Miniprotein binders against Probable 3-mercaptopyruvate sulfurtransferase (tum1). Designs and how they scored, part 16

Target 1, 298 residues: Probable 3-mercaptopyruvate sulfurtransferase (tum1), of Schizosaccharomyces pombe (q9usj1)
Amino acid sequence: MFSVGKKISFILPIKGVLQKLKDNAQKTVLLDATWYLPTDTKNGKKEYLESRLPGAQYFDIDEAKDHKNPLPHMLPPADEFASYVGKLGIDRNTNVIIYDRKGFFSSPRVFWTFKVFGHEHVFLFPNAFNAWKTEGLELETGEPRTPKPVVYEGAKLNKDLVASFDDIVKVIESPDAAGVHIVDARAHERFLGNVPESRPGLASGHIPTSINIPFTETTAAGITAPKPEEDLEKVFSSHGLTDKSVPIITSCGSGVTASVLFAALKECGFKDVRVYDESWSGYGKRANEDSSLLATGP
Short names: E, the ipSAE of ESMFold2; O, the ipSAE of OpenDDE; V2, 0.75 times the mean of E and O plus 0.25 times the DockQ between their complexes.

## First folded at step 11 (miniprotein)

Design u2 (from q3 with L15I L17Y V35I; at its last look DockQ between E and O 0.93; V2 from the best seeds 0.83)
Fold by ESMFold2, look of step 11:
Structure u2 (fold): chain B 298 residues (1-298), chain A 81 residues (1-81)
Amino acid sequence: as target 1 above (298 residues)
Amino acid sequence: DLTEVEKYIIMAYWIFYLAREYLEEGKYDRALQMINLALKYAHRAHELSKKYGHTDLAEEAKRLIEEIEKLLQEIEDAMQS
């Protein structure tokens, strides 16, 4: 599955990005997926409009969502996904390269979203702005492109990549719980139940049987890039994740940082990884109303 | 392995493509900004290819400069409106 020399991966260094631009200049789209927590003073859309990698389009996680669901960032219906990305000039055959300004934070969520709807040629470019500057390449400023809309055909939710609340309940209530790992990307004190959640109405704690791997354990220089694969394997093995064939479900507050773990696990060759899209925003509300769903402590 | 010359050639082509897109959208100031950047990258590629003796890349960069200059003229003509 790997080639001699550099690993062929969905996580691209700048040379890999440049090769994609060379190979598919007309059919490659760079996506800026920059997103910040609601309490942050920064705004990803505003930053994109000021500067971007040349030609990049903006993917807004808060627009490309299920608008009928009050939970944050829930996956949109397949037809709405197709309409959204089609307006960005993306069809099924487009190479999509996704970055975010923080480095490796929100871009994995968008990567996962594309994978969920069956888009094969999708890639991550961590630490994009620093890599661009290091190579002496200029950012684009001024009014961005307005791509000609295209039709995106064949978007269909791949349920092998998504976990529902019912899937979580089956895991914690069955013998399969010992053979399936639920991995929580949230900060440790939130997992333990030692601090209240910032969102109202959510229990403090975690999903029974889950383990905690705060997503920052998988990143380097804060959240700039994923750790090298060797170090990622150590992180996962130190948490008991050594059998790469065992199913894993990642969770977090709202599905963004769970997707960082999704990407890191897939990079390490874990075969069966799903993201629990509701994450704590949905589960924590249910656990607040039904304490049998709640665990606290280590 | 991607060389520094190839980096600038790739970027010149990419930015050249973007300049054409901006021109077709009627965003002439943006098209002009992009085509000048494409020219800058193509000249850097040409200079480096000559310095390091990459004859094929030097000829490619020269051809690209010619195409970029043609589009630059098209953009300037469109701006006369």
Scores: ipSAE 0.806, ipTM 0.932, lowest interface PAE 0.7, mean pLDDT 91
Fold by OpenDDE base, look of step 12:
Structure u2 (fold): chain B 298 residues (1-298), chain A 81 residues (1-81)
Amino acid sequence: as target 1 above (298 residues)
Amino acid sequence: DLTEVEKYIIMAYWIFYLAREYLEEGKYDRALQMINLALKYAHRAHELSKKYGHTDLAEEAKRLIEEIEKLLQEIEDAMQS
């Protein structure tokens, strides 16, 4: 009886979170990664200051980015990442459990970021607030803790998890030879090019040869959690993604919801998944200048 | 699977840990808030453990209550100083 060792999922239910707290409380950090679109009236940091999981720190994707790059939410340099998370009390051996207030929207971006820099002990806690409440646990209010700064060592960008524009071009130029699937997490109407982009100077449409899987197809209603693995497999299979060895590049508007797909694909056992960090914010500008980079319709 | 008793014990320890952190930061009001919550969870654990006949967990919860109460006294003393 080959005990198929249940691969401990990086997606934790509340019981899994509690188990981590039991086993290694002093080396566990709860991380609030709540972020909203600029068009939303809500502010993740403000909400964090109001209430959070007990002892949680806040990871601000608007701060933990490359400020020298005009594109939104580009990965910071490794040293800046290390400095940022070190101030949050996170070192290489820290169990990092990431949640957001929506449930499974912005937390995957932070998860991907930690993975990019080689952090091993990182987890997602979907629907954290509801799960917490359901278990009769209380949230923390008032001024949050200030962790003792630590040194985060060994941060190095793993290029295998990040796709560049050049990587995209290689796929477009030789689709059959590349054997890479580009998956766009944006809404279908944006993918088709039927609606204008909110940001100026961006073309409307999608990357040639890309497949559209709106990230909401991989989540429960309200983006509270990923769908169960069985359902995710059905979603991906329905879009022709059955071979888990085939390289995948995810893209979206600014790299956030592309990470939702990243997490969902990784949960299903896809081995080679990269996020195109520039996403449409960078690509759409290029496509606006070069029509050969732009596709419209299905 | 974690039992309900274990859940509250875990939370009591976690919140107790946080209370100490706040105390070290000199945030006495926050420390006090957290320590009271820790005590609440520990008492819940103790009550439930007795209800369900979990003698070992009951003893653990009792010890934790005593430790929490000790820290509570330290916080109170620090605030009067």
Scores: ipSAE 0.842, ipTM 0.945, lowest interface PAE 0.5, mean pLDDT 95
ESMFold2 (binder alone), look of step 11: mean pLDDT 87; pTM 0.852
OpenDDE base, look of step 11: ipSAE 0.838; ipTM 0.946
ESMFold2, look of step 12: ipSAE 0.746; ipTM 0.913
ESMFold2 (binder alone), look of step 12: mean pLDDT 86; pTM 0.849

Design u3 (from q3 with Y8W L17Y L37Y; at its last look DockQ between E and O 0.68; V2 from the best seeds 0.76)
Fold by OpenDDE base, look of step 11:
Structure u3 (fold): chain B 298 residues (1-298), chain A 81 residues (1-81)
Amino acid sequence: as target 1 above (298 residues)
Amino acid sequence: DLTEVEKWIIMAYWLFYLAREYLEEGKYDRALQMVNYALKYAHRAHELSKKYGHTDLAEEAKRLIEEIEKLLQEIEDAMQS
C-alpha cells in the first residue's frame, strides 16, 4: 500500500505562511496581486499603497503582460517576466506567497503565471487580510519597501500549461479523439449567450462542447477562498470531471477566473490542466466572424 | 499554546528583518513602524511564554526584545543625524 504522501498543498493557511517565514524569511516574498475588473471603481495598486501585509510587494497584472498583444492580460515574454519579478526581489529560489484583497480572485492568475515560467516555490494565501486580522497581526501602511533587484534565471514558458486557439480548435473538431474537457468559468448567462458581452465585437455564447463551471462554484461566498477539497471534488464530479488524468482546458472572459479553476482543479489532483490565455476576449472575436466556432444554450 | 507563542516570535523576527531593510534604505519612518510592531510582538511572545512555562522561548523572546531595542536606538540616532 503505497502511502500516498500528503501532497504539500500550494494553498496555504496562515499557519503555513508563518512556517515559510520561519524556515526562510530572507527568501520569502509576500506578493499582493489585487486586481479588479475595469468596470470596478476599486484599484488594486492604490489599495496596495494604502495598506498591505508587512513587506509585501505588488504584482500588477496590467503591467506584467504582453503589451504588443491587444488582448487583455496575455502572458509576457519570458525575459520580460524575469525582469519584472527580478525587480521585486524574486529569484528562482524565492518562496513566493501570493494573495489578493478579495481573497481568491486575481491571485490564482499570478500563481499560474509563475507556474508557466517554471517557478517551483509559489503558493497561494487565500483570505489573507481577514486571516491576518484574526491572528491579531497589523498591516503595513505608508511607502512600500524597495527590494534589492535580483536576477531571475531560467524563465521558460511551459507550453503544457497554456492552451492556444489552435488547441481549442483541435478539441472542437474532434471531441472524441481529443479526450479533452474545455471548462468555461464565466457566469451561466454569459455561457448560454443570453446576455451581451461588455466588450464590443464579441459573440455571445460559448465554445462548442465546453462545460460551464462558474468559478464562484469553486469558491466560498464573496470569493474569499477556494472551497474545501472535499467540496471541490463534489463540484467537479457533478459536472462529469472524475478522471484526474483527463486533460482539461480552462477558459473565461480574459484569463483571470480561468486561473481560479486552474488552482481548484490542481488542488483536487488533476494532472493536466491548461489555461486558454486568450479566453473569450480572443475567442469571442473569432466566433463573431465564424459561426462554426460558436455555440449557444446549454 | 506553543503555536501562539511561535506566531509572535516568527512575526517579531520578520518585522525586525523588515525594519533593518528599511533602515538600510534610509526610510526611517517605515523602519520605525516595523520595529514598533516587532517590539510589540516580541513582548507578547515573552509574556505568553512565561505564562505557559516555556523557559527557552521566554529567553529567546527576551533576547529578541533586546536586539529590537538596539535597532530602535539605531533608527532614532539615524533620524537625528
Scores: ipSAE 0.849, ipTM 0.948, lowest interface PAE 0.6, mean pLDDT 95
Fold by ESMFold2, look of step 11:
Structure u3 (fold): chain B 298 residues (1-298), chain A 81 residues (1-81)
Amino acid sequence: as target 1 above (298 residues)
Amino acid sequence: DLTEVEKWIIMAYWLFYLAREYLEEGKYDRALQMVNYALKYAHRAHELSKKYGHTDLAEEAKRLIEEIEKLLQEIEDAMQS
């Protein structure tokens, strides 16, 4: 077996980042998307303020959200997305390169967010701090840049990249739903229903018909980088995901690690991948109130 | 593929640009930090390009060092005014 096509990857090693800076430095923005679970003692914004890749702006997943929705990290309205990124100096023609300090954890969520609102020139830089230091490049410290705000035109939610609760219900209640895969990025014990959820009021278990691919199966050295594409394809095929044309909906606790699977699937050429934005944080509440929505075990 | 010399030149230009931006924002400490990194990288590029016989890159790095030194002086002048 061999590959016959040229692939253009959105996941950039450091040489790819350097190439973007060479081609159009003033139209390139580095984004620090570092975010930690609420149970973690680390704080991404605090770390950004202490040090960053030179010139990087901070994208705060907990600020760039739907503030009227009690669910965590829900996509903001399009006009609020546009206003937010415009203040970071990002317009539609900006090359956006996104990293996070864990390596490949929260940056895919921000990547997905840009894709949802129609931003074409968006890329991921996994393992950025280690790669930067290995190449002998210094970090920026002290007060970060305050770029001149720009206008972001044409932000519009692309529903082909987002799944709703109604989309999930159609899959689990349709006799013909066997052709759509729901893939859960959560740790296996949460999928099985063997441990309580940290958020109150959520059922323990998973969406009926869904399969479990904990997002750590797609990453190398913990969560520092995605696996190479060949290894990713083995991970997906071992779970029955071989037909690149089959629709896939990814889910997790709140949409962050579901976006890791989104990025990994897209890197492998899966054509139709959506993220279920509310994930278990919304679904699990419904399943707690309606057990017909709940599955447990393998 | 980018060479080691090209890496240092690309980064020197990038940091030179950022230093200019910080100077215009009045953030002199950051401008100084960026321009000193840019100068360090441009010197590395110059030395490596000479070592490896990249004559055009060596000339480019030398010209870049001169521009960075001018910016460094501008930043230092702004800090003292």
Scores: ipSAE 0.723, ipTM 0.910, lowest interface PAE 1.0, mean pLDDT 91
ESMFold2 (binder alone), look of step 11: mean pLDDT 87; pTM 0.856

Design u4 (from q3 with L17Y D29K Q33M; at its last look DockQ between E and O 0.62; V2 from the best seeds 0.65)
Fold by ESMFold2, look of step 11:
Structure u4 (fold): chain B 298 residues (1-298), chain A 81 residues (1-81)
Amino acid sequence: as target 1 above (298 residues)
Amino acid sequence: DLTEVEKYIIMAYWLFYLAREYLEEGKYKRALMMVNLALKYAHRAHELSKKYGHTDLAEEAKRLIEEIEKLLQEIEDAMQS
């Protein structure tokens, strides 16, 4: 529970994970959200099948999506989200603790997805495998558990956590009236327009008025964990993000690393943060066909 | 101190729960692996509880060991069927 004057963090160290398991193991699901770029030789599902935190289920970002949309990783319809997580044994009251093998990379996307559909008890466990092994705890190998499906009730998309292309256009066409910061999680050279995008048909550059905070500025030890909150505050303030009441929309290539920024901003107490789900995969195509949508350089 | 004992007790309960889930699914080899690991952690908790003088936790760990041993027998019986 919230105590007076104390924030309860959704980013859990291993002691916090153990506390959740102590409180109600049967209402807790550990969720492996490991995902790699399509061009990588690694496969998150294959790695999950080889080893996992004991009892973990796998959340596949590329299965739990809008299959009618050609853009990558678009949020699924609410009823398809509910069906998907219900098959993992997750209902509305389940404590969901999400990790990924890279540490703090794809698990924030899944965290954001749960938040979008109104799931309150959802948490991140960064650096999970290293933390587990450091504590002398064994991983599970062999055939994973197959939970009994449950019904997930009440999934509804919360538009306050997601931005559309139309939302972006409103910001760039009337920036004073919108009063919104657009923050791009991509590497600096992609933001500047100095290198081509890996996906075909996308312009090189960024959304006009946007700020570049490459997501790796918010992580420690590569991408194994987020920086401590005090260091995150410094990162955001150095980019002019000091007023925690100002709305922020995060973007990236396809919505994965934009969710890293979402989680980092929320951890620092930013009150109004949305992810532009389409990100550059959709915007960059439009900007390639309409140069008024494209900015380059600093 | 108390954190180390609690870690092993919590993990023993978690693995005990998972062992029961595997047993219900008929995945006896997986259930056996989980219950043996639960037993390992429960014994470690018992040992540490005695070392630190935590009588209530030592009694809890001992009862947990007994519950885990009963589940181990249930799993072994199911495997002989």
Scores: ipSAE 0.666, ipTM 0.888, lowest interface PAE 1.3, mean pLDDT 91
Fold by OpenDDE base, look of step 11:
Structure u4 (fold): chain B 298 residues (1-298), chain A 81 residues (1-81)
Amino acid sequence: as target 1 above (298 residues)
Amino acid sequence: DLTEVEKYIIMAYWLFYLAREYLEEGKYKRALMMVNLALKYAHRAHELSKKYGHTDLAEEAKRLIEEIEKLLQEIEDAMQS
């Protein structure tokens, strides 16, 4: 009788969050990762300043990035990441519980970022605000606390979780030999190339050989939470993703929703999942200059 | 599964911790807000524990109330200073 060891899910319900607070309050940080598309009128930081889970800190994906790269959300250098999270009171042993106001939109990007730099104790709390309210718990308003800065040690980029453009090229040049699936999280019409990209200088279409799984297929309505694992399995299976040992690279527009797929795939037990950090913001420019990099249609 | 009583006890401890942090930061108004909320949850836990016959939890909640009240006094004293 193989005791299927209950894989402790990195996705926590409210009870799981409370348990973490109970077990290790002093080493737990609630992290608001609320971010909206630039076209959205809402501002995550502004909303954070208005209300948050009690004691939560804010992780700004627009600040915690490589500022030397013109692309929107490239990973920061390891030392900059360490400095940034250290100021939030996070060290290597801190339990980091990440949420966002939409529910499961931008928090996976921050989750992936922590994983990239080797942080072990990182979790996602989907639908945090609604869950909090449902349990009759109050939010914090006013000026947030200022955590005592700490030193984050041992930040090192794990390349096994990040795909580069070169990695993509290897797949498209030898699809059968590579044995890698590229999954595009963008909307179907964008994938097909039927609509223009919002950013100038980007081609319309998708990476050759890539599979389209809009990230909304992996979430509940309103992007409040990931679908249950059973439903996720059905989604991935329907797209031919049944072997959990096959390497997967996720992509999207700017690397945010690709991380939603990353989290969903990891929840389903896929072993080798990487995020193409440049995503279409970087790839689309290249494809615009080289048609061999571009596919359209299904 | 955490019981409702345990939920409120956990939150009381969390907010109590935050209140101390705010006090250390010199943010007395914020500390006061947190400590009052902590007290609210601790009392709720105490009441519910009694209602459900959880004697151990009731005692824990009572002790927590006393600790929170002490912190409240410290905050108030700091504000008058």
Scores: ipSAE 0.662, ipTM 0.877, lowest interface PAE 0.7, mean pLDDT 94
ESMFold2 (binder alone), look of step 11: mean pLDDT 87; pTM 0.863

Design u5 (from q3 with Y13L L17Y; at its last look DockQ between E and O 0.93; V2 from the best seeds 0.83)
Fold by ESMFold2, look of step 11:
Order: structure tokens, then C-alpha cells, then sequence
Structure u5 (fold): chain B 298 residues (1-298), chain A 81 residues (1-81)
């Protein structure tokens, strides 16, 4: 006999954030993970330096990456992750609460990164700036604080949260035997192959066997917050995702919006979700050179 | 459950912590701005707790105001050194 247990949510409303600050302010770090597409005129670090939630540190996904890999935003080596977050005052036991100015866009990527390296006390705060101001709380301006660096111990890549190109190939070569759903978070026209990719040298289309759930289907008020869990379950079930135990690999252009789907799926109780870190930036180049890797259309 | 009183107490404590961190860093103008905002929130918590009859929270807010005022004095003293 089984029983329904109380779910522990990693997506915090403002009262949940305040509770974390109440419980252990000295072991809580707020992270601004604001990031914009390279074609955008806005700059997340510049905005952070102008204003932030009081005490927030900045996490730059374009700095905390594998600098030896030409693909965008690839996960850094574990020791470089540890060094990076340690400089932000984050150790293994720090409660990390992550927001981004768009609401629910780049912060899930940073959440996933922490989970990949084994950090358990990590949370998302969607729609943070609006929630803060609605509660009558002021932002911080002026020179941000410089936390004392700490040593981050025990960072180790969890392969169960990351998919490789080889993992994708195994799925497309034997779809029924693999039992894995590949879910593409990109806009529908990119999935179909009806528009060119903005990054050069990439095929237009999708991974064979994959299904398309544009990440905006999982968000409310544009991209400011995830939909309520009940609505998320309807989104996933309408795409045939009802068995919470089947493995899922999420993909997108470069791993950012695939992480939005990762967070939404985990919130709904899907047990085995991985992000394909290369996403289309890596796969699309291979598919441009090998048509057996490319599908187009619905 | 968090009330408006508790929200302002939590924020005053958070800003008090940040003010102390800025003071330790020698960033006195930042420390001063944080401690003044902490004091503003602590006074708001005290006023609301009295309005709503929350005796324990009113006493907590009062003690917090006293601690914040001591830190404010420490910061002002450091700025004159």
C-alpha cells in the first residue's frame, strides 16, 4: 500500500522567501540570475548593479560556463562551479534563492545547474520584483556587498540530470525500447523547421521522435511565473505526458528554456528529468551535416 | 503564516544583518542606508503590532528598534573616524 505524501516545493512565493530569511538569514543567499538573449539590448549584470533585492549576488551564466567549449552556456567543470559559487559566499549548506527579472526564464537554468552539482538547498522565486514591490518592500541600490569567499565542498556532476548527444542518439535509434520522451522547449516554428535558426550553421527542424512543448505553454502572464501546478499537469497531459515515471529529456536552443521545462516537470512530480545541455546549438550543427539526425514538420 | 507585522520584522532583521556586513566591509554609506531602512521597517512593525494588539510582536519590534539604533550609532561613529 502506498500513500500520498506532502510535496516539498522548490518554487517559493514571497512568503516562502521571507520564511527562509527568518529561519537562517546568515545562511541564505539571494541570487539574481537575470540573462537576456544575445540579440537583446538589455544586460543582466548592468541591471543588477543598478538595483537588486537587498543583499542579492549576481550569477552570470555566461561566466559560470565551460570556457573551453564553443557552445553557449555549457556546464562548467565541478571545481570551477565550486570556485565560482564560493566567491558568492555560497557553501554546501547555503539556502540559495534564485530570481530573474523576466520572472521565470533564466533562473530555472541556474536552479538546474545547482541541482546538477548536488546542491540540495536551492529554490526559485518567480516574479520577484513585482512581488517585492507589491508587498511594499524597497529594492537595494548603490554599491553591492562583497561577501567573504567560502570553500564549496563536494561539488560533483550528477549524470542523472544531464543528457549527452550519445543519450539522444540512443533514443532516436530505438524509440520504443528506450522509453524516453524528448521534449523541445523551442517555439513551434523553429521545431517545425519553418524558420532559420539565429545561430549560424544549424539545421532547421527538430530531433526525431521529440515532441514540442514551447516553454511559454508552462508560464503565466507572459514569462513572469510558472502556471499553477494543476494547469501545468493539463499542459503535460495534453502532450501525452501522464506517467510520472517515464524518463524525459528536455532540449531547446542552448539549455536555458529547457530548464524552464525541467522545473515545471519536477514541480508536477516527474521523477526522471534531464536537460540536454548542448540542445540545438550542438545537435543542429550535426543535423545540418547528417540528415538522418533531422526531422521536420509536426 | 506571515502577517504584515512579521514581514516587517523579518525585513528589518535582514537589513540589520546587511548593514552589519557593510559596516564590516567599511562601506559606511551603504551600511547607513541599510540601517535606516531597517529602522523604518522596525518602527512600522511596532506601530502595526500595537494597532492589532500583538503584544509579543510589539515587544520583539521594540527590542529590534533598540538594537538597530545601537548599530546606527556604531556606523555614525565609524564614519567620523
Amino acid sequence: as target 1 above (298 residues)
Amino acid sequence: DLTEVEKYIIMALWLFYLAREYLEEGKYDRALQMVNLALKYAHRAHELSKKYGHTDLAEEAKRLIEEIEKLLQEIEDAMQS
Scores: ipSAE 0.749, ipTM 0.917, lowest interface PAE 0.9, mean pLDDT 91
Fold by OpenDDE base, look of step 11:
Structure u5 (fold): chain B 298 residues (1-298), chain A 81 residues (1-81)
Amino acid sequence: as target 1 above (298 residues)
Amino acid sequence: DLTEVEKYIIMALWLFYLAREYLEEGKYDRALQMVNLALKYAHRAHELSKKYGHTDLAEEAKRLIEEIEKLLQEIEDAMQS
């Protein structure tokens, strides 16, 4: 009888969130990670100030980034991350439960960020607002809580979760030897190079040898939640991703939706998953200057 | 699986905690909002526990109501000072 040890899923239903609150209320922080594309008229911070889960803090991915890097949403230095989350009342032992208003769009990026810096007790709460409402629970409005600052200790970047441009080049140069799959989370038309990039100076196309799995294939309609594990396995299998031991690098436009794939792959038990932080915002610029880096079509 | 009664107890406790935090911050209006909501959930828990015959949970909910009411009084006193 192989005791299939119930893998404690880092993706929590509302009951799981409530259980965390019951067990460790004083050491639990709810994080609103609502973020929208720059082209969207909505503002995550503004919405947070209007309504949130009771006691939730806001994690701003536009603030918690490397400000010295011109690329969008590059990981901050470890000390800056520590300082940022410490101000949110988060220390190494805090249970961090992350949600966003869309449901499962920007929260995975924050989840990945916490994992990169070695935080163990971090969780995702998909479709949080709808789940909350369905259970008859009320939201908080008005001025948010100001947590007491704490010291976050031991933040260290785990390179095993972050792919660099050099890592991508290694795969391109030796695809058979590397045994690494690059998965692009962007829309199919962008992957093919059939549409122009919204940002100037970026090539249209994809990383050579990469596989396209639009992140929307891994989510429910409206990006409210990840698909059930069984459905995710079917999606990944259909794209040739059946071996859970094969290293995977995810990429997208700016590193946000790549993290959606990261979370989905991790949920399915893939052991080695990295996010290419620069994504197309960085890669597309390089590819524009060097055609050997660019592929078009399927 | 958490029962509905347990859900409301958990939420009442969470909001009770938040109310105290807001009180410590001097945000009395926010504390009041949280404590009132906590009270609402605690009462719901009490009612449901009685309905389902959960005597232990009913007693817990009752004690929680009393604690929340005490905090409510503290908040109100702080606002008048």
Scores: ipSAE 0.838, ipTM 0.942, lowest interface PAE 0.5, mean pLDDT 95
ESMFold2 (binder alone), look of step 11: mean pLDDT 88; pTM 0.869

